# VH-VL binders against q9nrl2r1430to1533: the designs that were tried, part 112

Target 1, 104 residues: q9nrl2r1430to1533
Amino acid sequence: GGVHELSAFEQLVVELVRHDDSWPFLKLVSKIQVPDYYDIIKKPIALNIIREKVNKCEYKLASEFIDDIELMFSNCFEYNPRNTSEAKAGTRLQAFFHIQAQKL
Key: E = the ipSAE of ESMFold2; O = the ipSAE of OpenDDE; V2 = 0.75 times the mean of E and O plus 0.25 times the DockQ between their complexes.

## First folded at step 7 (VH-VL)

Design v36 (framework fv_ficlatuzumab)
Fold by ESMFold2-Fast, scan of step 7:
Structure v36 (fold): chain C 104 residues (1-104), chain A 122 residues (1-122), chain B 107 residues (1-107)
Amino acid sequence: as target 1 above (104 residues)
Amino acid sequence: QVQLVQPGAEVKKPGTSVKLSCKASGYTFTTYWMHWVRQAPGQGLEWIGEINPTSGDTNYNQKFQGRATLTVDKSTSTAYMELSSLRSEDTAVYYCARHGWRYTSKGYFDYWGQGTLLTVSS
Amino acid sequence: DIVMTQSPDSLAMSLGERVTLNCKASENVVSYVSWYQQKPGQSPKLLIYGASNRNTGVPDRFSGSGSATDFTLTISSVQAEDVADYHCGQSYNYPYTFGQGTKLEIK
């Protein structure tokens, strides 16, 4: 316990949240802002949801954590064409994630 | 209150460059994308491009690619648009405008500057 | 590029009349259409975003509707202060594009 203990997953999520390219991933996509999103994306996820799962100790294996992060990027590239701001941010953030995930 | 403050007018000769400013106040400058839009006398609105003040990422209307450069100064909450190789056809009012949604590139322009009238003439 | 076409180019109305302004997109923009009011010598002001959402402080006589390619701005009872150019614009795909504008005058 204690307020100073952080899991490896929490440290990685914090690094992702602080990255300049995290903006498309911080919160679930709003149906008001993007009305057709949930017609296309059937398993929505975002960094705030992943962080909540980490804090509740819901990931038992590193692979489960990695799968949720990869689902987030997969959703981004499925919905957003390659030349969009979201796809560009996703590409850079995913590369950053792959480097950091070597620690898991 | 959200404010975007722009100079009233600029006069430039053809072939020169201009750098227009847009000073933001009343909100966290890095949180919203900033757009630039121009309007030639008696004409409609024309989108030039957008910039993310946090990352510096930009998207341009292809018509202005290579001539327009968008930058920001976070320390002064100021956005800039530099336009090079000026022609008489660049005579227009140039507006900065704030993007209305924080988490998506799709959106709307919720606050507009008063505009800078750029006159390009010999 | 997505072309936005507004109609009519201009109209003159009597006080209290219902006015309808049209905006057509050359391809599907879902609901990513906003309407802006521009009074002479002033910057544009947001009226409607996301096709049908009224911006804060905008009188309820203004309403927006439509989806896909056809969008409408309605003023239920036009007032003298509504004299302006009205612009529609899409933010679905780059480049963001605007219609030519509709000029509203009072008789």
Scores: ipSAE 0.329, ipTM 0.809, lowest interface PAE 3.5, mean pLDDT 90
Fold by OpenDDE, second read of step 8:
Structure v36 (fold): chain C 104 residues (1-104), chain A 122 residues (1-122), chain B 107 residues (1-107)
Amino acid sequence: as target 1 above (104 residues)
Amino acid sequence: QVQLVQPGAEVKKPGTSVKLSCKASGYTFTTYWMHWVRQAPGQGLEWIGEINPTSGDTNYNQKFQGRATLTVDKSTSTAYMELSSLRSEDTAVYYCARHGWRYTSKGYFDYWGQGTLLTVSS
Amino acid sequence: DIVMTQSPDSLAMSLGERVTLNCKASENVVSYVSWYQQKPGQSPKLLIYGASNRNTGVPDRFSGSGSATDFTLTISSVQAEDVADYHCGQSYNYPYTFGQGTKLEIK
């Protein structure tokens, strides 16, 4: 853990944000645009929130960081049907993350 | 240490039902999807279905749809698979397997039970 | 259903040789492919997911590669303890499916 893990988390978040399929995940879903989102998703999270947690050193273990990322994807797949652009993007981004996360 | 404990064997007659158990320990049971996979003698692996221990949500291989039922008992951290209308072709080792990532079913199976040998014969 | 086809069905190699096991998906499964090692009389064991085995406790001689439809498991220098059946599986789409397996033996 420590500084090394923090750096690794920071780097991975940067890579996720820069990924072409990150657009559904950059910020929390707008309640205005998606009125029923928060009726369904009870633990909303996004990459900007995860980045903030990383910056604040809130993740002590890689597993905690991974949990939040997986929650993010889980939320996406829970709300979005598989054939949606959001779900498709999430599928590809998650695959990318799963590969990168093995380096943590 | 993550452990998935399964009974060694079950013997059933055709047409009956069996309920196999998988007791999990060493981790938070409700945070990982549990999968069931079987392997007939000398054959490859066949995915049966998955269950979210928290919500109870399930997905089944359509091959087993209506015949396999996955459940969990959160109080005992035990997953169950009930298979009805048993056939000789159901003879196989049945494994429970934990999904490797939390909160999702995408990824891999990182821990496997020792498997239960189900023998279906007259 | 997505069909995972492994090749070869079986092979016998000499100790120290490089072993290449192939797994082909009938459609694009992105990178949701994992490999499992199953020794005789044992349950499958996670071998590798993606290209890294860092957190699996698997020896460095095992490596995975591939994307979309073609995947490969490589053993850089096969050892006696590597005798096993190897299974690839996809978790991209339901139902999750596995290959038919490859049996690796040592000459």
Scores: ipSAE 0.203, ipTM 0.816, lowest interface PAE 2.7, mean pLDDT 93

Design v37 (framework fv_ficlatuzumab; at its last look DockQ between E and O 0.69; V2 from the best seeds 0.00; counts 0 for: pae E 6.1 > 2)
Fold by ESMFold2, look of step 9:
Formats: C-alpha cells, structure tokens, sequence
Structure v37 (fold): chain C 104 residues (1-104), chain A 122 residues (1-122), chain B 107 residues (1-107)
C-alpha cells in the first residue's frame, strides 16, 4: 500500500522486535547451532529480513506483510515441539502481533 | 570479559533446601540462556535445566522436575538454582554455564562458573 | 534419555602422539554435539561445538568430527597441558546429556 501503510508495517515490526519473546525470531536460525533446521523448514524468514523488506518497500499489500509474519510463526511451530521455549515464545508473540495488527 | 561467579561451598542437611547463586558480568545478561549442570565427586556431568533471563522460560531435566527451580534477578544479573528435599546423592559441584548463541536455546556451554560444592550430610 | 557413551574410559599417551577420543549417541543427534575439557580441579572449558567447530582460543591441534551417532575429538599432537577429563555432550533433545568422560594422561 501507501506511505502510511508502510509506516504502520515499520512500526509493527519495531514493536515485535522490542517484545521480550522476539528472541527466536530476530535473525535466521543458524545452521551451525541448529543443523537440521533447514532440512525441515523450506521457507525460512525472520524479523530482520521482514524489516529489510519493509525498508525496501517490497510489500505491495498488507496481506503480503501479514503472510510473512505468519510464516515466521508457522515455521516456529513446525520445527519446535509444544514444550520448547521457542514454541512458547512464538505463541505469546503471535498473540501480541494479532492485537497490534488490528491497528493496521 | 565474561565472568560467572559462584560461591565456593555450601553445607546442608538432608531434607532441607539450598539456593545457589551465579552472578554474571561482562555481557548482556538477558540475551543468553543460563544452564545449570552438576558433577558428583569423581563423576560425569549432569544437566539440571535452563532458563531464559528475558522471558523467565525454563526447561528442566525431568529427574529434577518438582525439586529444582531456576530463577533470575535481572537487576543484579544473577541466576539462581533452588534445590529442595536434599539428599546425600545431591552432593556435587554445581555449575552455572552460559549458552553460546544469543538467538536460540539450542547449543552448547561457552562459559562456565567455577562451581559451588554442595555437601549434603547429616 | 539419549545416552552418550565415551571411549576409552581413560588413556595414557606420550607427548606428541595423536589422540582420538570417541563419543557415541544412542540415537541420531545430527551434529548437536559439543566437547569440553576439564583440567583437574577446574570447571569444564568448551573446545568444540556443533561437532566440528573450534571455540575461540582453542588450539588448532584440537579438532572434532562426526554426525548422527558417532563423534570424535582428535588432538593431533598431545601436549603436557592436555592432561584433563574430556566430556562430550548432546543438545539435540531434552534432557541434555553428557558422556561419562575420558581421562587423558601423559605417560
């Protein structure tokens, strides 16, 4: 969308980055630290990449922005069992995102 | 420099509790998971659990679930491990150890405290 | 729980010899294996993470290899200061577990 919509995307991604539960999502998962991640997750994405796409005006529609954020959470839940700290953080951050996204 | 400072020794009686401390310095305390590992005299290493200092999330070795409680005090950059219902088999050196990567709970322990020797005896 | 089995339990080597320490996981741990050196009276020190990556400041004579279930730590030319217990550990699944250790001595 327009200039105001792009500013809203930036504000939302900044709020996600600031959230205490953002730690699993700030950067792409390290293959060194998590060697099997990319065997399971085929469409990796993280907040730093989404932020770059906002800065470069790569999102044409709000739905595209929302889809990338939801993909980020979907990857988390696909890779991480329910009892892991990553999955718990993902659940809490996703709930926060849904609240903030209503302001879009 | 990264430092994890622990008291040298604690002596306790069976059936009581202990709260061990680990004071961190030289890095941003909240960005790295903290782990606790023990070593009985002459024995190998045994993982107790981990805590995320930012979220307070914990994961425990089920062997210690219900007895071990991990907490942090962000204002003093200090991690704590409380172990209840102590028995003589809990006599060991207890280490705190930092997770080596800032953005995942998976990995390895890149810095270790010097350990606290807990002795549990009547 | 994933059992990590180290071999040998102990060994004595001459200075300059090549040392190979083994660590076997009871199930596939991919490459979520680390190696720690513990000198007498000291806390463990990270040598190798992710099966094969040397930690900062670790001498080049230390190397790690392996994947899935079989892992090795190699010391290409053992030195007097390498007298220690060596532990492997896995961080693939909870609970994280360690091998029983290998004690390395110099003859």
Amino acid sequence: as target 1 above (104 residues)
Amino acid sequence: QVQLVQPGAEVKKPGTSVKLSCKASGYTFTTYWMHWVRQAPGQGLEWIGEINPTSGDTNYNQKFQGRATLTVDKSTSTAYMELSSLRSEDTAVYYCARHGFRYTSKGYFDYWGQGTLLTVSS
Amino acid sequence: DIVMTQSPDSLAMSLGERVTLNCKASENVVSYVSWYQQKPGQSPKLLIYGASNRNTGVPDRFSGSGSATDFTLTISSVQAEDVADYHCGQSYNYPYTFGQGTKLEIK
Scores: ipSAE 0.085, ipTM 0.744, lowest interface PAE 6.1, mean pLDDT 90
Fold by OpenDDE, look of step 9:
Structure v37 (fold): chain C 104 residues (1-104), chain A 122 residues (1-122), chain B 107 residues (1-107)
Amino acid sequence: as target 1 above (104 residues)
Amino acid sequence: QVQLVQPGAEVKKPGTSVKLSCKASGYTFTTYWMHWVRQAPGQGLEWIGEINPTSGDTNYNQKFQGRATLTVDKSTSTAYMELSSLRSEDTAVYYCARHGFRYTSKGYFDYWGQGTLLTVSS
Amino acid sequence: DIVMTQSPDSLAMSLGERVTLNCKASENVVSYVSWYQQKPGQSPKLLIYGASNRNTGVPDRFSGSGSATDFTLTISSVQAEDVADYHCGQSYNYPYTFGQGTKLEIK
């Protein structure tokens, strides 16, 4: 990937973080707040981690970046039932992401 | 310090609607979800619903679905609960309560308003 | 809905005695249980979430324990100011639900 791809990743992460529905995804789930989370989710990830990977140029392909974002949403839907605030937020944020990802 | 201020009391007739307010201060209002809980005289606590002050997203107890409407005014850091088609059984103290965690729907209520006594009588 | 059942409904204790309040969930709520103290004419106040004090103003004599379906609030040495109603609640699933409360009095 080139500078333009890196910039695109950075921009998209910023937009995701600023989104009103980003609150479940900003950082890793706290084991104190959600004691059973890591008994269920084995590959935890969050926007702050993805941002760090972007800043470190760890994504060589757009598909790698997309995979991490999709993993983030997958984790949310695996742990949270549909009627939860987290799942609702995740659904909207993922839809937003899919639209923005068309630019990648 | 965190404060949630509610009016003292409301008196309504059956079939009417009421809109209760909860003014928050001492913290960033849009950072924490706000809950509403009521308590009938001599009874336990009953959860009504929650609202995300940022997005306006809400979750309701099915018991109140269609009758309760939660809203916020971010400019005044005030949460509102409107309850329609009032019944005598709606007589209770209504509390607003702040969600204790920022990033999960699970948690606790760390700060409570002093409550508004709603009396529904003909 | 998850039903939270508290026991006993009421109890009277002597000053300095150990008090144990129970809360049972109708299904597994993991550890997503909180306890609240409500004095007459006042709003509920948070005491315990899970097994830890989440309110820095809560005296050390209050402690919480339990997991899955059985939870306990313990007052190691009850004081006069502890006279209140105590409520347990779960936040594992919507809707959030509370027990019917336990009334604690001093003899």
Scores: ipSAE 0.464, ipTM 0.867, lowest interface PAE 1.4, mean pLDDT 94
Fold by ESMFold2-Fast, scan of step 7:
Structure v37 (fold): chain C 104 residues (1-104), chain A 122 residues (1-122), chain B 107 residues (1-107)
Amino acid sequence: as target 1 above (104 residues)
Amino acid sequence: QVQLVQPGAEVKKPGTSVKLSCKASGYTFTTYWMHWVRQAPGQGLEWIGEINPTSGDTNYNQKFQGRATLTVDKSTSTAYMELSSLRSEDTAVYYCARHGFRYTSKGYFDYWGQGTLLTVSS
Amino acid sequence: DIVMTQSPDSLAMSLGERVTLNCKASENVVSYVSWYQQKPGQSPKLLIYGASNRNTGVPDRFSGSGSATDFTLTISSVQAEDVADYHCGQSYNYPYTFGQGTKLEIK
């Protein structure tokens, strides 16, 4: 997409960052904080990386942006069992994202 | 400076409930999970549970499930632990402690309150 | 629940000696083990997190090592101020659990 689509991506990322359930997704998982994360997750991503890609106009299609957000949630559910705080936050934030993504 | 301020002592009768407070300062209260840990006289540390001050999500040690209730008041940067159906074996120092990692639930306790000595006796 | 077992229960050391404290988890906790120092009449203080990372302000004589189930806290040259109970704890799975503690005394 065009300039308007990139502005929509920025707006949506800002809304995700401000959401109460964004805390597991704000930055790349630290190997110091979670040592086994990168043994399990092979395509790490976080909202700060996605926001940087939006700012650098690296998303040409809405589908590319949506794929990165969905990868972020997929990684969360792959690493974190259902009963964890991360999985609960991810479930709620993903539902919020699906509602907001309708405007893309 | 990060501080977690707790009352020094509480005395309660068996069968009653107590609500202990932990007032945080020196950081953004909603950013870090808050934990509650107790220590009976001469004994080791026992984890009670944790709360996310932003979402209100809680996780409890099954031993305390149904008896302990963790809450927060964001306007005063205060965390609370209510413990019901008190028994003499609940006599212990109760600490609040801040979760060391902002971005993961797996962590450690980087700052501790001074503790409240709860005495349960008739 | 994951059971954390510390050894020894207590030890008395002479100033300047190397001290080794052990902590064993009943199942794999990767490196999600922290060590806490608790001086008489005080709250616990974080020494080491993630098995081997020294917390800010902790003297270099304190070091942590280990992975999976076996963890060690070492004090390279014990000082009088190190008299305390030392607790290890795991944060890998709920509930978070602690060892029974090791009491360090100076002769």
Scores: ipSAE 0.350, ipTM 0.825, lowest interface PAE 3.5, mean pLDDT 91
OpenDDE, second read of step 8: ipSAE 0.261; ipTM 0.815
ESMFold2 (binder alone), look of step 9: mean pLDDT 93; pTM 0.947

Design v38 (framework fv_ficlatuzumab)
Fold by ESMFold2-Fast, scan of step 7:
Structure v38 (fold): chain C 104 residues (1-104), chain A 122 residues (1-122), chain B 107 residues (1-107)
Amino acid sequence: as target 1 above (104 residues)
Amino acid sequence: QVQLVQPGAEVKKPGTSVKLSCKASGYTFTTYWMHWVRQAPGQGLEWIGEINPTSGDTNYNQKFQGRATLTVDKSTSTAYMELSSLRSEDTAVYYCARHGYRWTSKGYFDYWGQGTLLTVSS
Amino acid sequence: DIVMTQSPDSLAMSLGERVTLNCKASENVVSYVSWYQQKPGQSPKLLIYGASNRNTGVPDRFSGSGSATDFTLTISSVQAEDVADYHCGQSYNYPYTFGQGTKLEIK
């Protein structure tokens, strides 16, 4: 993508990071803290990695950016049962993302 | 220096409600979940629930769902547990305890308050 | 709910002896098991988290091991100050649950 898309992606990532429900997504899940995570999740991702990709202009299409955000939520729901704090945070943050992504 | 300060004792009659406090100091209050755990005399530990002080999100042991309410006051770094419809079997020491990990709900209880002895009797 | 079962319920040891406390989970909890020491009249204190990690300030005579369903707390050389109830607990699934405790006494 271009400068316009970079600015839009950066703004959206900043809004996600500032959200109270971003805590499960700010950085990669620690293997020390969650030792079975990487046995289940094969394509780990987090907001810090997505933001780095935005800043390096690695997203050529808005769909690529959206796919990485959706992968992040998909990983959350695959690992975490729906009654967990992570799954509840993910559900609320994903709804927030879908509203904000309409601006892309 | 992490401290969780709780009142020593509280006596209540059956059918009433109680609101127990846990004042935190020595760390940034909003960065760690707070748990509530009780221990009846001569019994083991029983988890009541947890609260994320940043989001206000709570998870409860189903046994206490609807009777226990966890809240926080960020301005005073204080966590609260309110327990309603008290019964004699709610007589126990009630502890607040800090969650040991910041970025996962799976964790451990790294610092404990001294506990509040709740006695429920007529 | 995941049931945590500790054994033995109580034991009495001589100073300097090696003691082993057991904790069994009714289903796989990976390594999400912690051990807590509770001295008479005091609140619990964290000893071990994540099955085998010693908490800061805990003497190296305390060690934890195990995975999946079977976990062990070992005290390599029991001291008088170790008189306490020892609790194991799992934080793998809600609700978090604890064993019934093991009481350690000195002969």
Scores: ipSAE 0.336, ipTM 0.822, lowest interface PAE 3.3, mean pLDDT 90
Fold by OpenDDE, second read of step 8:
Structure v38 (fold): chain C 104 residues (1-104), chain A 122 residues (1-122), chain B 107 residues (1-107)
Amino acid sequence: as target 1 above (104 residues)
Amino acid sequence: QVQLVQPGAEVKKPGTSVKLSCKASGYTFTTYWMHWVRQAPGQGLEWIGEINPTSGDTNYNQKFQGRATLTVDKSTSTAYMELSSLRSEDTAVYYCARHGYRWTSKGYFDYWGQGTLLTVSS
Amino acid sequence: DIVMTQSPDSLAMSLGERVTLNCKASENVVSYVSWYQQKPGQSPKLLIYGASNRNTGVPDRFSGSGSATDFTLTISSVQAEDVADYHCGQSYNYPYTFGQGTKLEIK
């Protein structure tokens, strides 16, 4: 991707991080706090990791960036029951992301 | 690999009941909600309901409420859909489909059975 | 119930052409729309959820877009193997509902 695309990725990540529902996604889940997380989730990812990849220009296509974001949400919905705060936050944040992603 | 296996066909008379099966394999059966979707000949897809294989919790399309019953047998990793008071309009291919996420309802159907053709005729 | 309306009902395209399939929801379904490909005599296959093809094994020529009520599935360059019925569905509210489908053929 070009400079414009990179900037778009950066901006979207910033918006996601600033969102009120970003708290479950800011960093990787702690194995100490959630001992069984990594037994279930095999491809962990978080916004800080995605941000780093953006900064390193690792995303060449918007689809790659989107795929990582979707993976992040997929992991959340895979691990967290529907009625949890994490799942609810994820649902709202994903909806926000899908709207913002149209700008990419 | 994930597989959902369904019988090929069922033939029933109006007013009777049918119980369709969906045998799951290739994944932990109890960790994903199972859905049922039907498709009348030449028509679109119609959602019937979902079931939590662990708890047995269900949600139904109101159109089928009281007539469709979803159950599971965890010991055989098999989901069932029973449809009573059959009508000719129930003639369709009935699919079981796994929900793409383990817990959330805001997902998709990532694996489908090959479907069972139910023919309801006198 | 949320009504999903697809357009067109059918279309015939030449190989390599860009194909656009539309899906309109009667209510705001936010972004919880999935697309399914159903080839003749087969069961539906997940094509895309949101804008991601992740874990679907679907070629990159397929892409999804849209939010709220208007959604689009695009095939950048249609291939012979893309002949199928395409279904959109919403999972925002119960009951989950699908469009009536679009039949894609190759000229």
Scores: ipSAE 0.015, ipTM 0.670, lowest interface PAE 7.1, mean pLDDT 91

Design v39 (framework fv_ficlatuzumab)
Fold by OpenDDE, second read of step 8:
Structure v39 (fold): chain C 104 residues (1-104), chain A 122 residues (1-122), chain B 107 residues (1-107)
Amino acid sequence: as target 1 above (104 residues)
Amino acid sequence: QVQLVQPGAEVKKPGTSVKLSCKASGYTFTTYWMHWVRQAPGQGLEWIGEINPTSGDTNYNQKFQGRATLTVDKSTSTAYMELSSLRSEDTAVYYCARHGYRFTSKGYFDYWGQGTLLTVSS
Amino acid sequence: DIVMTQSPDSLAMSLGERVTLNCKASENVVSYVSWYQQKPGQSPKLLIYGASNRNTGVPDRFSGSGSATDFTLTISSVQAEDVADYHCGQSYNYPYTFGQGTKLEIK
């Protein structure tokens, strides 16, 4: 891991953010726009938070980084019905992530 | 805590039907899809189908299509699986299992009932 | 249907040994694979989904890895309470399918 692993995390986050299906995940869900979100999702997370953690070298293991990314998707799938644009975007983005994560 | 409670056992003759129950508690029953999975003696797990407790929407393993019927009773938080035209090969432990996500289909089974042993014999 | 093939069918290990269970999918299932532990006379219990056990309360000695068609469940140091059947399953496409299971015993 170390610096090499950190760079890999940074690169993957960049790729996720730039992905067309990243829009549901770029920032935390607004409590104003979605009043009940945080009644359901107890561990909110988003790509900007994950990026910050990467920049602060908070991930010591690839598994920790992967866990946060998976949490992000899990939250999406927990809250959003199957037919929503958010869920569909999440499904595609997660598939992309799973492929890219093989390189970690 | 989440609990899925199933009867212990059922004994049926070939050609008959059985309706197995799964009573859910510890969570809002209508918020998670419910699955049915069976396991023949000494065998692996076999997915039967899933049901949306809110809408009643179902998806079935084609192997059981037309023979398995999933239903729910929202008032009692109970899921049912009816299997008709029983045959000896249907002898198995039948589990209900909660879908790990509320909505997406690509999930996992996070809670399982204790299973009902169905014995089909003449 | 997607066929999940586990290997080995059974194995006996000594306490403290590293255990590796394999699961192969007949086609690409990305990472939508889960592992379940089934102790004798009990119902299956979720162990791993993908590579994460963060929400399962499963001991850290269990870990999952793999993608596409090849998946692995690893027990870094097998304990007596780990005696069980282990099942992998895919939820990538309907119908959901499981492997035939691997039986883990302690010598």
Scores: ipSAE 0.074, ipTM 0.774, lowest interface PAE 3.3, mean pLDDT 92
Fold by ESMFold2-Fast, scan of step 7:
Structure v39 (fold): chain C 104 residues (1-104), chain A 122 residues (1-122), chain B 107 residues (1-107)
Amino acid sequence: as target 1 above (104 residues)
Amino acid sequence: QVQLVQPGAEVKKPGTSVKLSCKASGYTFTTYWMHWVRQAPGQGLEWIGEINPTSGDTNYNQKFQGRATLTVDKSTSTAYMELSSLRSEDTAVYYCARHGYRFTSKGYFDYWGQGTLLTVSS
Amino acid sequence: DIVMTQSPDSLAMSLGERVTLNCKASENVVSYVSWYQQKPGQSPKLLIYGASNRNTGVPDRFSGSGSATDFTLTISSVQAEDVADYHCGQSYNYPYTFGQGTKLEIK
């Protein structure tokens, strides 16, 4: 990694945050609102955490950044049945991510 | 002061369509999902569907699939439910209700409109 | 679809009595159950969400409990203003479903 790569990660995270389907992913799932979430999901992550990791230069390789984004989607599909609003949003946002990630 | 305002009563003939409105005020309209729930006279509550006012994404109770259409007009902070192919069994009070959580579908209905009485008769 | 069954269908209580209303889900809904009060001629009003959380402005005499498939709404000392239909509903899975309601009357 370098400044060039970190800027690309930041740009991609900003595009994800601005997407209409980002709402399930903006912040860590609240255990007050979704009390069984952390019984099922053992590696929670969200866009705000990923963005902080980018800003703190914690990603050494593009693959590490991509793995965290994919973990976020994997958690969504593991917890949420496919007929839910979260799963639908995750499916569309993941497709958008795959297109944008071609730039990395 | 969250308010959901539903106007009047509607009387329709069998086989026609109706479009019911729900005007929201007192909060940012696009930040909370809107639900539609009906109640036939003397009966319990029945969920029709939900809409995300930001994306326009909808989820429907299968019982109403193909007959109910949920839409929003962001410029007027108004949600709509259109119900087609009306039958006498569709006679009910129709409520709009706001979803209580912003970031999860597993919520509750925190504010309700006053309801619109739809009567379907010939 | 998840079926919600309330019991009893109706009950009549004396002022000050403790009232327990029951709601059973046909499958595990964790704690994603809410209770709504509906007075005659009015829209439903949220009382309890997430099985046990009292909504803002709801009197302390109302409490909710339960998990998985069995849920209860308790009114510790019933008042005249509590005359209403009480509905439970689950929001764990689509379609969201409600029980048939319990009518509470005062003797």
Scores: ipSAE 0.435, ipTM 0.845, lowest interface PAE 2.6, mean pLDDT 91

Design v4 (framework fv_ficlatuzumab)
Fold by ESMFold2-Fast, scan of step 7:
Structure v4 (fold): chain C 104 residues (1-104), chain A 122 residues (1-122), chain B 107 residues (1-107)
Amino acid sequence: as target 1 above (104 residues)
Amino acid sequence: QVQLVQPGAEVKKPGTSVKLSCKASGYTFTTYWMHWVRQAPGQGLEWIGEINPTSGDTNYNQKFQGRATLTVDKSTSTAYMELSSLRSEDTAVYYCARHGYRYMSKGYFDYWGQGTLLTVSS
Amino acid sequence: DIVMTQSPDSLAMSLGERVTLNCKASENVVSYVSWYQQKPGQSPKLLIYGASNRNTGVPDRFSGSGSATDFTLTISSVQAEDVADYHCGQSYNYPYTFGQGTKLEIK
């Protein structure tokens, strides 16, 4: 990975964080508010963790970055029924991610 | 157990159209994009297009744009591919295949149907 | 369109030999390359996705590696049941494209 590749990951994460539909994904799900989440979801992840990994240069390939983002969305759809606000936000944010990821 | 069930064969004349089916079971149909891929006798695989069963959004290989139409019936968990203006070069096995990533168009094909052999001859 | 080129076109191996199949993309596809096994008369079966991830139920003898434009599928000790055509494909950019295939035969 070059400097330009790192910059592209950072730019994309920032755009995701700023998106109106990012609210379910900004931080790890609270065990206090959602007690059964960690019984169902075995590989939790959120945008703050992904952003930290980008800043620490932990992604060597764009595919590793994309896989973490996809894991985040996969967790959302596994836990949340399709007609929930979380699932609808996830569907729209994932579509936005797909378009932006074409630039990686 | 994920299954994609397709009819075995279809025979059509040049200039006609065909509508092939792919019935999914063993998973939540609307969660994964569905792809259509063909393989001419003795040849490699050729991607036709994909459909999001939730939104109905499609993406096509430009070679098939305007001739191929992908649709779904959520109530029966069935995907369809209609191919119009058939010619002999369309003779191939047509596969439906499930996209490995949920709702994301980039991915891989994790489960494949058995394939339908389409023969286009006069 | 991204062109996927496989090599060799065909090879014949003895049981237990190490097999290496190559796949080259005409442009950067990152790691969005998958390998599919197709036995005679059957549909393709996913072996490897994301260049190096083995699909569930695929034997440990199969492994994938590579990034950017050069990808490899390795069978550490070929078995009789491995007779098949092997296809690589990229799903990084539209249209999704596949290589021409490599035919693996046993002597």
Scores: ipSAE 0.000, ipTM 0.564, lowest interface PAE 13.8, mean pLDDT 86

